# Ledger of designs, part 4: VHH binders against Isopentenyl phosphate kinase (IPK)

Target 1, 332 residues: Isopentenyl phosphate kinase (IPK), of Arabidopsis thaliana (Mouse-ear cress) (q8h1f7)
Amino acid sequence: MELNISESRSRSIRCIVKLGGAAITCKNELEKIHDENLEVVACQLRQAMLEGSAPSKVIGMDWSKRPGSSEISCDVDDIGDQKSSEFSKFVVVHGAGSFGHFQASRSGVHKGGLEKPIVKAGFVATRISVTNLNLEIVRALAREGIPTIGMSPFSCGWSTSKRDVASADLATVAKTIDSGFVPVLHGDAVLDNILGCTILSGDVIIRHLADHLKPEYVVFLTDVLGVYDRPPSPSEPDAVLLKEIAVGEDGSWKVVNPLLEHTDKKVDYSVAAHDTTGGMETKISEAAMIAKLGVDVYIVKAATTHSQRALNGDLRDSVPEDWLGTIIRFSK

## First folded at step 12 (VHH; from v4 with G38A A53T)

Design w6
Fold by ESMFold2, look of step 12:
Structure w6 (fold): chain B 332 residues (1-332), chain A 122 residues (1-122)
Amino acid sequence: as target 1 above (332 residues)
Amino acid sequence: QVQLVESGGGLVQPGGSLRLSCAASGFTFDYQDTYALAWFRQAPGQGLEAVATISGSGGSTYYADSVKGRFTISRDNSKNTLYLQMNSLRAEDTAVYYCAADWYESWTYDYWGQGTLVTVSS
């Protein structure tokens, strides 16, 4: 028998968050975490998950005494009460940033050929790099009192075929969420039915999760305010932030804030939107696949008041004029 | 350590063709975490214009209206090289052309080549 529709909806995920490589790693430095940014992001995630109900005292969950650790945020003797079970249901996915790229480029692990010794070694080395990043992200969230569980796609039995998802059972992810934990998935090296092995990207993971979990909204954290009509570099002082992109039933999309022409004419999707999105059209089209499901997508600069509002879900009813970011959403 | 290098620019008559190449080193275009690859151009005294983009998977392309039907973006992952085939060139195509990549999942382009000059004149 089918579950009641109300019972099925009670397991709905509120938000899937993409921690983009630019948000949590240092540009131009291989395998370096942006520790200060990650700390703020972790705090913002806690606030969003508790919907403003956070206790004044944060009881951390990283009890490790690792060499080089400067701080343990939790005195284990302070934990007297059970962990809060009132966390709203989030899933975190992070990109690898520069983690894994040296190993993959030297071995060709993303191209397959697992029978070659260099590829097998590269598979191991790549997974060491990306799981090290995953562990450090899990630790940062745990220090903020978030009950996080790192969930590598490879270890969850996920696999691909010719680089497309072939098997990606969500039972473990769902059970983890139902048990009151926050899964943290990541881009990973996986087995591939045709190539032997490849890289499964964070974007493919988040699209797969959104399609099957149907979150209320998705947030992409990055290091720019959002999508601009041209790259926001010093040579482009008049780059304009694109605040809202509408997605139609056919998957086409157009910029609706700001409007491309002055306000007396409706914009044709086929003519205007593609020329003014700063070369981001292919990425917008991929995010539009999520928005077509009725799931808002927010693109916003990490560790800002703007990202906090997006993570909280404050943008679903109305968008404040002083909010800076990009919304991609379905338009009836 | 990470580098994009353009080549293939030069002087060409109106109606002619050029093929631009962009060789990448220090990273690979088909590591699936890269979001987009693009060609931009900047004419003298003007801002950057996105000319063509191709998705990280290689399955989607986009072209500016000013070049649609005349230019083709492509890539060869085995050579780690991005291409721009430019046909039916016009004087207004004169510009410095840049190869760019969105590497850090930043929703903007964070790696840029040094540019290659294309001059279209009689």
Scores: ipSAE 0.638, ipTM 0.845, lowest interface PAE 1.5, mean pLDDT 82
Fold by OpenDDE, fold request of step 15:
Structure w6 (fold): chain B 332 residues (1-332), chain A 122 residues (1-122)
Amino acid sequence: as target 1 above (332 residues)
Amino acid sequence: QVQLVESGGGLVQPGGSLRLSCAASGFTFDYQDTYALAWFRQAPGQGLEAVATISGSGGSTYYADSVKGRFTISRDNSKNTLYLQMNSLRAEDTAVYYCAADWYESWTYDYWGQGTLVTVSS
């Protein structure tokens, strides 16, 4: 009896989601989570990840007390004989935001020098802060029925050499996903082979993950609609949202939507692209590296109908006319 | 409290040079490589224009076409200061210049200085 071990076709990673610090934490306030946004994001992620019909009842997976609360919000007794919901393969990476930045900046952890007591102390303090945030995010998503696993990069073997990724445990990430969980990584303080220590950004983590896991698409959730031709503010009412950026084989990129009326000046398209991105060239270039892999990058405001569309992967085949966000896509 | 303070602006003749400084407090420019620092300018009656951008690592720089070859953005991490060296100044470079910093992964600039006026006139 040849056990036809049906090769469970290891489903490809569908989406890597970046939760920007600005989207999920309050700016300029030490260790403050933006609860409303986080709740909406959790709900949207659940909706995007869930394959098939939504169960009648969400199985909350946070069965611990929250700080300041005497009651557990999730009822374990209600889990009943419900069919297990299947989730598509997602990875979540969040920024540090108001967590860790202050501790690290004050101590100089990002510059290295663990031999200094203040840096060593700052390293510990930074880790405490960012891991607290990670736990809260994991719990928030768990309450929405998403089987999340916190994966702190430091603890998972991530390290750098002169701030470049030197080691990462992607095997553990893959195993976690294959087991039906959603890894939640974060910006972290890590050991550096040359500097002693440094800060590993969520963006670097995402790029590394995208390169190795090759997701179908990547979503950056932020607190603005997307990338503008100039910094959006009340004083800049004419700021234009860049809805689509095309990336070439050489890694160059250009704005394709909207069509920027090139005034008659033969502006070298390559250089002109820099003039129309509101100073975000460096970040766009990083995203373009992901796009060059054939992976769509969506930059979108968190907790909006547009973020839901992005997370669902609705933008892959067609871009709606009412789309409010930035798409960075490879274009031959 | 996070603060950016520009200095170095003033009156200069066409063809002259100025060096602008932006001193940061409450945060560090080199915290993450993926952060962005930039100089913007606003001419009278015009909108904000990005003049120069530098990555958090300092490894990548971008310039507006209008200033390319004339302006140089740099930073001193030890002083937590951003600079804009402006050479071969033209009348059209007259503007209030602002430094800005990305800090919270927001795909925009989170912190701004008060600005410094640069006037290029004969």
Scores: ipSAE 0.715, ipTM 0.887, lowest interface PAE 0.7, mean pLDDT 90
Fold by ESMFold2, fold request of step 15:
Structure w6 (fold): chain B 332 residues (1-332), chain A 122 residues (1-122)
Amino acid sequence: as target 1 above (332 residues)
Amino acid sequence: QVQLVESGGGLVQPGGSLRLSCAASGFTFDYQDTYALAWFRQAPGQGLEAVATISGSGGSTYYADSVKGRFTISRDNSKNTLYLQMNSLRAEDTAVYYCAADWYESWTYDYWGQGTLVTVSS
C-alpha cells in the first residue's frame, strides 16, 4: 500500500454504464433477454472502450462455444502473441429487472426473515435468476472481446442495514479494474444486518460506485430517447425531449435546454400550469446527486447512434444539435 | 401481469376532499428503491399532467405547483397501494386521474391504470 503515490486522470475510471432492464430485456416476458439489443449494446461498448486506442485485432473471450452472436471471432486459436488492445476503464452495472422478481416476490426476500425456510429458498432462487442474467451479459460482452468479469455484490461481501448500504468495500472492484478487466455488477439479493436479507438495486449500486470511483461520466441506457416533459405516447404527440438539466451545489436542478420558462408575454391565453419533467423528478433528483460531484450523467436510448455518442464521452465539450438524449450536469 | 387499479373518484364540491387509491398487482412497490410512482391527470381538452411523484421506497416526493400544499402522495407498502389525498379541491382539478409506475427502470412511466374521474363542481 503506498498512500502517497501520485494519481493521474489516465488511471481514473472513465465511465460507469447502466444497462437498463428495459434496454436489454423483453418487457412482459419473464426472464427473457432482448438478444438483438444486447448484441448491439455490447458492440457499442467495445467501440467506446477502444476509442482513441491504436487499431488492433480484437478476439472474443467466450471460448465456451455456447450459442451467441458477434462480429468478432471467438476462436482461441486466433489469439497469438500479438499485443491486445487497451480498454478504457469502464464499469458496467445492470438491473435485475424481472429476473429475480418472481422468486423474491413469492418468498418475500426483500422483506427479510431469512430464518424462514421459504425466504431462504427464495434467496437462493433469486440469486440463481440474477446471476444467470449476469452471466449472459458477461458472455455477450466477452464475445465482443471486452475483458469482462461478473461481480455479484453478494459475492463481493456487500451488505445492507435496514436496506441502506452498510458495507460495500470496493477493494476487489478496484483491483479488478487495475488488472485490466471490466467489472459487471448487478442488482442482487444481499444480507441485511437488521432484516436478514433484502434486494440491493442497480441504481443504488451505481450511486455508490460514482460516489467512490468518480468516473468522468455515467450513462443510463434505456428504451426511450431520454427524459420528456410528459410521457411520450400517441395521445401526447407534443411531448418534448429535455436535453439538458443543470445541477447546483446543493443538488437542486433546473431544465436549461429547452428553456421551459414562461415568456414575458402578459396576454397569452394559457390557463394551465404544466409539469416540466414528466413525473421523473424523483429519478432526476437521484441522478443530480451524481452530477453535483462534477460527473456528467447521460440518459439515452440504447442501441442507437445517440447512445454510441454518449458512451464515447463525446458530449463533454459540445453537444451536437442532432443528438437526442438527456444530459444532467453540474453548473454553478 | 402488472396491473394498477384506481378507485376513489367521484363528484365533490369546491373546497372538498377526496382520497384516491391505486392498488398494484404483479409488482411490489418496495421491491427496489429506484422505482418511481406517480399520479397523473388529464383535464377535459388538456394534455396529460404529472401531479405528484414518490419513489418506490418513499424516500422522496415531488408535486406540481398547481397542487402543492393541497395534495399529498403516499403509499402503504404492506397493502401495495398508492394514495393521493386531495384537499381544498377546485374546479380546475376536474380530470381523469391515472396511477403510473416505472417498473422496467426506464426513464419513463411504462405501466398505467385505467383512470378514475374526479369532478369538482357546485
Scores: ipSAE 0.613, ipTM 0.833, lowest interface PAE 1.5, mean pLDDT 83
Fold by ESMFold2, fold request of step 15:
Structure w6 (fold): chain B 332 residues (1-332), chain A 122 residues (1-122)
Amino acid sequence: as target 1 above (332 residues)
Amino acid sequence: QVQLVESGGGLVQPGGSLRLSCAASGFTFDYQDTYALAWFRQAPGQGLEAVATISGSGGSTYYADSVKGRFTISRDNSKNTLYLQMNSLRAEDTAVYYCAADWYESWTYDYWGQGTLVTVSS
């Protein structure tokens, strides 16, 4: 371990945020970015990261040309001798949506077997797809003036053993943050000590980073307001948003807002059943392991006023009644 | 195209057993260890109820209190199939059963099968 936990506490990372695949890619469209939604998310991230006075205008950092295009998103001459903006320390991890899925599933990359030509070709094609997405995410954030650096897990020394994280170069992540940049990691194809290769998901990366970097909070940006007691489908108009889940010392958890108590004296059949986390119990239990560290977890719909409040960290003291999202938090 | 297809529904006596299957195409259940997979049911005139959930790794399961001890969720990665073993069936278990997946890891279920009817009646 090269990372000193004491130094991390004194210069704590504020937020690790997941740009969920549902928030930044188009559902049911192969390898398509949701450009408008991504632009709003990038703007919200800049607002959340910015310390001190509001800037007069945004000066973008993507003044390179795209391959095959003469289009440039900003003028380098706008970058003058102005004082640099001060940014809170964030780490970005994004999901891949359908990027890489066709290539990896067809070839079986997640199952290993690098000696097979189809698996090796699939590994290559998968990484081309997910790194292309990563570059476009980095561009979108850079256009909003965020000093982003793409840090693909494969290239940053992440490896697994039977699909569990075996190593990761966290020192380089920490140095990147300390240099004033925002790392952008993502789900990737990686080498595996047992299988040869596999797929490493963004959620696994976030749990690993939270465990080692101890951010003040973690935000999952998705396309629903949060966790519901049942799927929020049009056929389910009575679905109830679960706003707060408390995590105990033993890793157990309970919904505390709304109160879901089943007793003979007070029963709300439509709301109060103990089975009321909408099939998300395994995901809640995984997030509870982050919350046990003292790290709040917020689940919230991207590109809303609710996600802005979560990204700002406004929820650490209390949960306002008008905020719509799910918080998972350690309770003493 | 992602597709989930349920099978194995039908008429069964109270106290009997039935095994539901859900075959997936267009994605594999073990592709990501962080997918959530579940069986839901909907009784006539009622809302959707989550019955059983299993993680993409298969290491974590959850059951609704109404079925705990009677139903078992499982998966066979080699067949890309999710199962629900239902024992000690009761009339209250009569419903259309759906399999579902959180393919986008979006904290909700994005893909759903068309359902298979289970009727528990003597």
Scores: ipSAE 0.633, ipTM 0.855, lowest interface PAE 1.6, mean pLDDT 83

Design w6
Fold by OpenDDE, fold request of step 15:
Structure w6 (fold): chain B 332 residues (1-332), chain A 122 residues (1-122)
Amino acid sequence: as target 1 above (332 residues)
Amino acid sequence: QVQLVESGGGLVQPGGSLRLSCAASGFTFDYQDTYALAWFRQAPGQGLEAVATISGSGGSTYYADSVKGRFTISRDNSKNTLYLQMNSLRAEDTAVYYCAADWYESWTYDYWGQGTLVTVSS
């Protein structure tokens, strides 16, 4: 009886999720997590990742004491022979938000110069801050039953050369995913071959991961609905949400929803096009690079019904009429 | 506390030049390459318009069509200051100019200055 070892078709990565710093941390408050948003995001991620019917009981995987608490909240003894929930392959990357920025900025870590005591100290301090955030995010997701593994880029062999990614241990990331875990990476302070050290942004990490792992789609969770034609604020009530941006083969992009009367001009990244993106051209260009790979990019406000749709991949086949977010997609 | 402070605005004749400055405190412009810095303007009775943007690395710049060839955005990292060089000024350039920064890798600008008034009049 030849055990047909069904070639476990290594399922492609379904989604890479960027948790923006603004989505999960409180702005203007040093090292403050937005707990409510993080909890909702954790629940939404669980829902999106879960393949099949939701189990009757969530297996919490944070069995450590919380700061200020004397008791472990998870009942480990109740973890019976429950059928392990199958999760689709996700990667989570989060920004630093209110963590690490102060330490790095004050010390000049982003400029390099580890020979300077203040830079070296700042490097250490920055790492402490961002890894603390990472741990809290990992724990939040673990409490929701998501098998998360913190993967600090510095510790995983990420380095730069003049701020460009020079090395990354993607094999470890892949192995983690193949083992049924969800990697959680973050913006980090890393070694730079030329500068000595620098800051590796979450956005750069996402781009690198998308290039190599080729997920089905990428979701950017932020604190705004999406990209607007102008910065949204109470003083700008007429700001228009750009719901869909099409990316061409040449990497050019245009707003296709809504139809903007002035959008006939191929916004050449290099050519002054009518500014219909509220000054977000550089960021859109980065996202467009991902889209050019055939990977849909969804920019959406965290902890909303729309973020759930995005995370579920519901936008892949059709865009709902009531969609509130920005889709950046390759147009054939 | 993060603060952006614009300066350099004033009255100038058509065809004249002006250089605006935006001094940042509490954060650095070159913290990450993916950060966006921008100059916006708001003319009387009009909405906010992006004038010029520069990436955190300084490698990428974008200009509104209305100012292309006339305005230049730049930064001095040593001074943590953003600049807008405005040449060949026109009456339609009259506006309050704002400096803005993306600090949280958001898809919008998080920090804004108080603005500086530029008046172009004969």
Scores: ipSAE 0.720, ipTM 0.889, lowest interface PAE 0.7, mean pLDDT 90
Fold by OpenDDE, look of step 13:
Structure w6 (fold): chain B 332 residues (1-332), chain A 122 residues (1-122)
Amino acid sequence: as target 1 above (332 residues)
Amino acid sequence: QVQLVESGGGLVQPGGSLRLSCAASGFTFDYQDTYALAWFRQAPGQGLEAVATISGSGGSTYYADSVKGRFTISRDNSKNTLYLQMNSLRAEDTAVYYCAADWYESWTYDYWGQGTLVTVSS
């Protein structure tokens, strides 16, 4: 009886999700979570991650009191002999948003200089703020039955050299995933080999993770529909959503949907494909680097039907006609 | 409160030069690669156009084709100020110029100045 040791094909990471700070926090209020968006995002993530049939009852995993609350939202007694739901392999990375930016900016921690008392204090204050946010996000996801583990980059040995990632403990992330958990990382204050300290952005973290883990797709959840040809505002009602950007082998990219007819520019300036991205060229370039790996990148407004589609991976095979977001994809 | 204040605009002859400044308050410039600062302009009767973009570290810059070789975007982190050096100005460069900053890890620009008028005329 040859025990066909079914090579448990270590399933590749399905998705890395970036929770933008602007999507999950209030921009103009210090350390305020956008609760409604976060709750919807948590539900959407649960739906996207869950493999198989949805259980009749969501079993929450937060058995702790929240600050200011006298009640625990989840009951341990709800955990019966029920088969544990299987979740696909996701990694969540969130921005700091209104948590940490004030402390960092006021102290100058992003510039380095730990020898200065204000920078050292700011470093501590920034970490307190961002880790508080991380805990709340972990709780929100846990309440939706997602087995989330908060992972602070600083505590996981992440460091930089001139703001570039110098060290990262990806082994810890991998072990967490292999154990059936969903890592939740965040932008963080970290030590820098040259500057002393700096801020490690969620975007940098995602790029690093995508390069090493090679997920099937990456989703950026934000507070806008996607990337526009110009910054959208009430004063710019004609801003056009860029629905699809193609990335070439050389790392160059072009807008493929919609086809922007440069009709109005009288001057025959061959408007390079790059002039139609509303000043987001640097960020698009970063996303293009991920796309060049063969990883689809979806930029979409959080807590929408479109974000659910993106998180589900529904865009991989076909793009719906009513799609509202930006796809950055490798094109041969 | 985050504020951006542009200055340096004015009347200049074709071929002339101007240097615009954008002083930021309420936040400090980030050094992250994904942090973006930009200059936009809006000519009379036209839409908003991105002129130049610079990353947080200053390592990456982008220029509209119409201004390549003539304009230079730079920043002084010590002064928390963004600059746009404009050389060889043309009539078509006449516009209100705005400085803008994204929010952390945002895919749009969230903070804007009030703008400064640049008029290029003989």
Scores: ipSAE 0.582, ipTM 0.835, lowest interface PAE 0.9, mean pLDDT 89
Fold by ESMFold2, fold request of step 15:
Structure w6 (fold): chain B 332 residues (1-332), chain A 122 residues (1-122)
Amino acid sequence: as target 1 above (332 residues)
Amino acid sequence: QVQLVESGGGLVQPGGSLRLSCAASGFTFDYQDTYALAWFRQAPGQGLEAVATISGSGGSTYYADSVKGRFTISRDNSKNTLYLQMNSLRAEDTAVYYCAADWYESWTYDYWGQGTLVTVSS
């Protein structure tokens, strides 16, 4: 008599994770996946999603004949008693690294002009590149027994206006989550109301998802331990990892661990100095927009014990002294 | 591969001005709105200091306290070039200046230029 789709979409999710391009693709090699890192990340995600050391055997879900490695069987004849309802709710967003960049930049897709033949061809080529990456990431996660579904923003009907999100209906994403699947979204070429077309970045996608889905925390996986006060090059032995950044109600932020000023003087430091965050202020400010919603943001090196702790959500209550990463967190 | 090339450094008197340029190839500054572009500097015997940062969209800029009000970061996307306008120069601004870009969404700067020397001396 009554279909109440809104209530089936009204549950919290635990984590939105960004698989950064630096973590899962090879630097300086166009359109090259970092297979070893991706395999470890996939294993870590499986572990984070499984609650209470589940006794059930996990069965791989990539039954294709294509090459791939996992310690988990993907033989359909080995299907065991797996309880998908006990899996934590995650959403995955991945960066593209160099995938799609040559195609979009050469053709000008990011600037619009879809009526031009070269832009239309570039739009197609860009989407081929980024959807190929998306498929390989979905396959890697599926081999680990994660029920992943690739969900390209273009195919979900998402669009922009002058590069800002204009329409990004989450109905399909919500139904996918409610059905026990893990959506895997990515940076994509999309239609734009003003420009005709543009590139919708993974970071914009994750902010949109966080704003509407209200996860318990967000994890950015990258190839550095976190945000430093200066670039952590070998020539910079004094570079200091910034462990905590506090965010206020208005989105302003300051570094609170390590303490930059702590004397018997005023320490009201409502905006962090540029010279104390290693030139990462623009990215910190974007993450602060998520954190001011009460959603912790963790920046951590992929494929490490530190990323496993962040993915597990172990940092919500207390931060272990030996954990290396950056937390951006709301503070009143 | 990606290449960043700085120019515009040299000798200048205290109180003077210089404009640094960073031309990029193999990398398009405006491809993604969320990229970070920056100027860093390194004085003799000192570590790298972030001087000014600008987002890919150009909507957000940040400056070190030591240069705020005197330096301006900007870019020209049609020339794929990043700029640093340096006014009211002081002796302590003497350094090698580097441009840098966050290309891989890595929470660090991935690409660096070779540097251009700025010397402020009478």
Scores: ipSAE 0.619, ipTM 0.840, lowest interface PAE 1.5, mean pLDDT 83
Fold by OpenDDE, look of step 12:
Structure w6 (fold): chain B 332 residues (1-332), chain A 122 residues (1-122)
Amino acid sequence: as target 1 above (332 residues)
Amino acid sequence: QVQLVESGGGLVQPGGSLRLSCAASGFTFDYQDTYALAWFRQAPGQGLEAVATISGSGGSTYYADSVKGRFTISRDNSKNTLYLQMNSLRAEDTAVYYCAADWYESWTYDYWGQGTLVTVSS
């Protein structure tokens, strides 16, 4: 009886999603979640992750009371004989947004110095704040039937040396994914071998994840449509959305859509030819590093039809004419 | 409330130097790579132009071609201040200069100073 070990085709990670703090929290209010956006994002993620036909009923997995609420939103009894929905392999990373920034900034935890009482206290306070946000995000996704697991980089043993990643073991993350869960990581306060402590940003986490897990694509959800040639504002009505940026083998990148008349010059890593990226060159460069791995990067406004398209991976084969976002892609 | 306040602008002769400062309050410069600070300028009758950008960690900088080799963006975290050293100033550098900061990984600049006028004239 040849046990046909069905080669469980270890399905590659489909998508790493960055939930920008600006997308899911309110910018002007301390520790306030943007509930509407988060709810829409949760629904969109469910749709993007779900393999096959959508079940008739969403089975929520949050059976706990929310602070200030007497009601549990999900009922265990709703879990009937229904076939468990299969989800594609996603990883979610979220920024701290209005959570943690105040604590970190005020205490100086990002600068290190745990010997100082204010820094030590700030370290604790920062983690309390960011982990609270993480829990709420996990719960929001769980209520949409996504089997999410909150994963704090600190608790996973991630650390830095002079703010560079020193240790970031992905074994727990991998095991979580292999078990059919969706890891939800976050920017975190971590120990630093030299500084004592620092802040590990979500972007650094994403780069690390992308490098090791090699997802098919990465989606950055933000509060603007994408990258503009200049900061969009009422005073700049002519700001142009950069829809596509090509990354070369050398890591250089150029705007390919729209065709900017003056873009003849290869934006060298160091010298982006014409300041056509609205001062976002440093961030684009970071995204370009991911793209250089052969991983498409989509920057898109959260809670839009375009974010849904990005999350679905609809942009991999072709870019629709009505696309409103920024694609950063490796150009052979 | 987050505030950015530019200073250091003024009248300078061609070939001269000027150092602009941007004092930040309500937040501190962090060392996250995704945090971006930038100098913009707007010349009379012209659009807004990015002049220089520095990442949160300070590890990455970008300069417009027009100012490359002449301008230097830097920051002092202890003072929570962004600087723009401008050397070899030209008439074309005449503009109102603004400092800007992104917020919560927004992929744009959310906070702006009031601007400081730099006039390069003989």
Scores: ipSAE 0.712, ipTM 0.880, lowest interface PAE 0.7, mean pLDDT 90

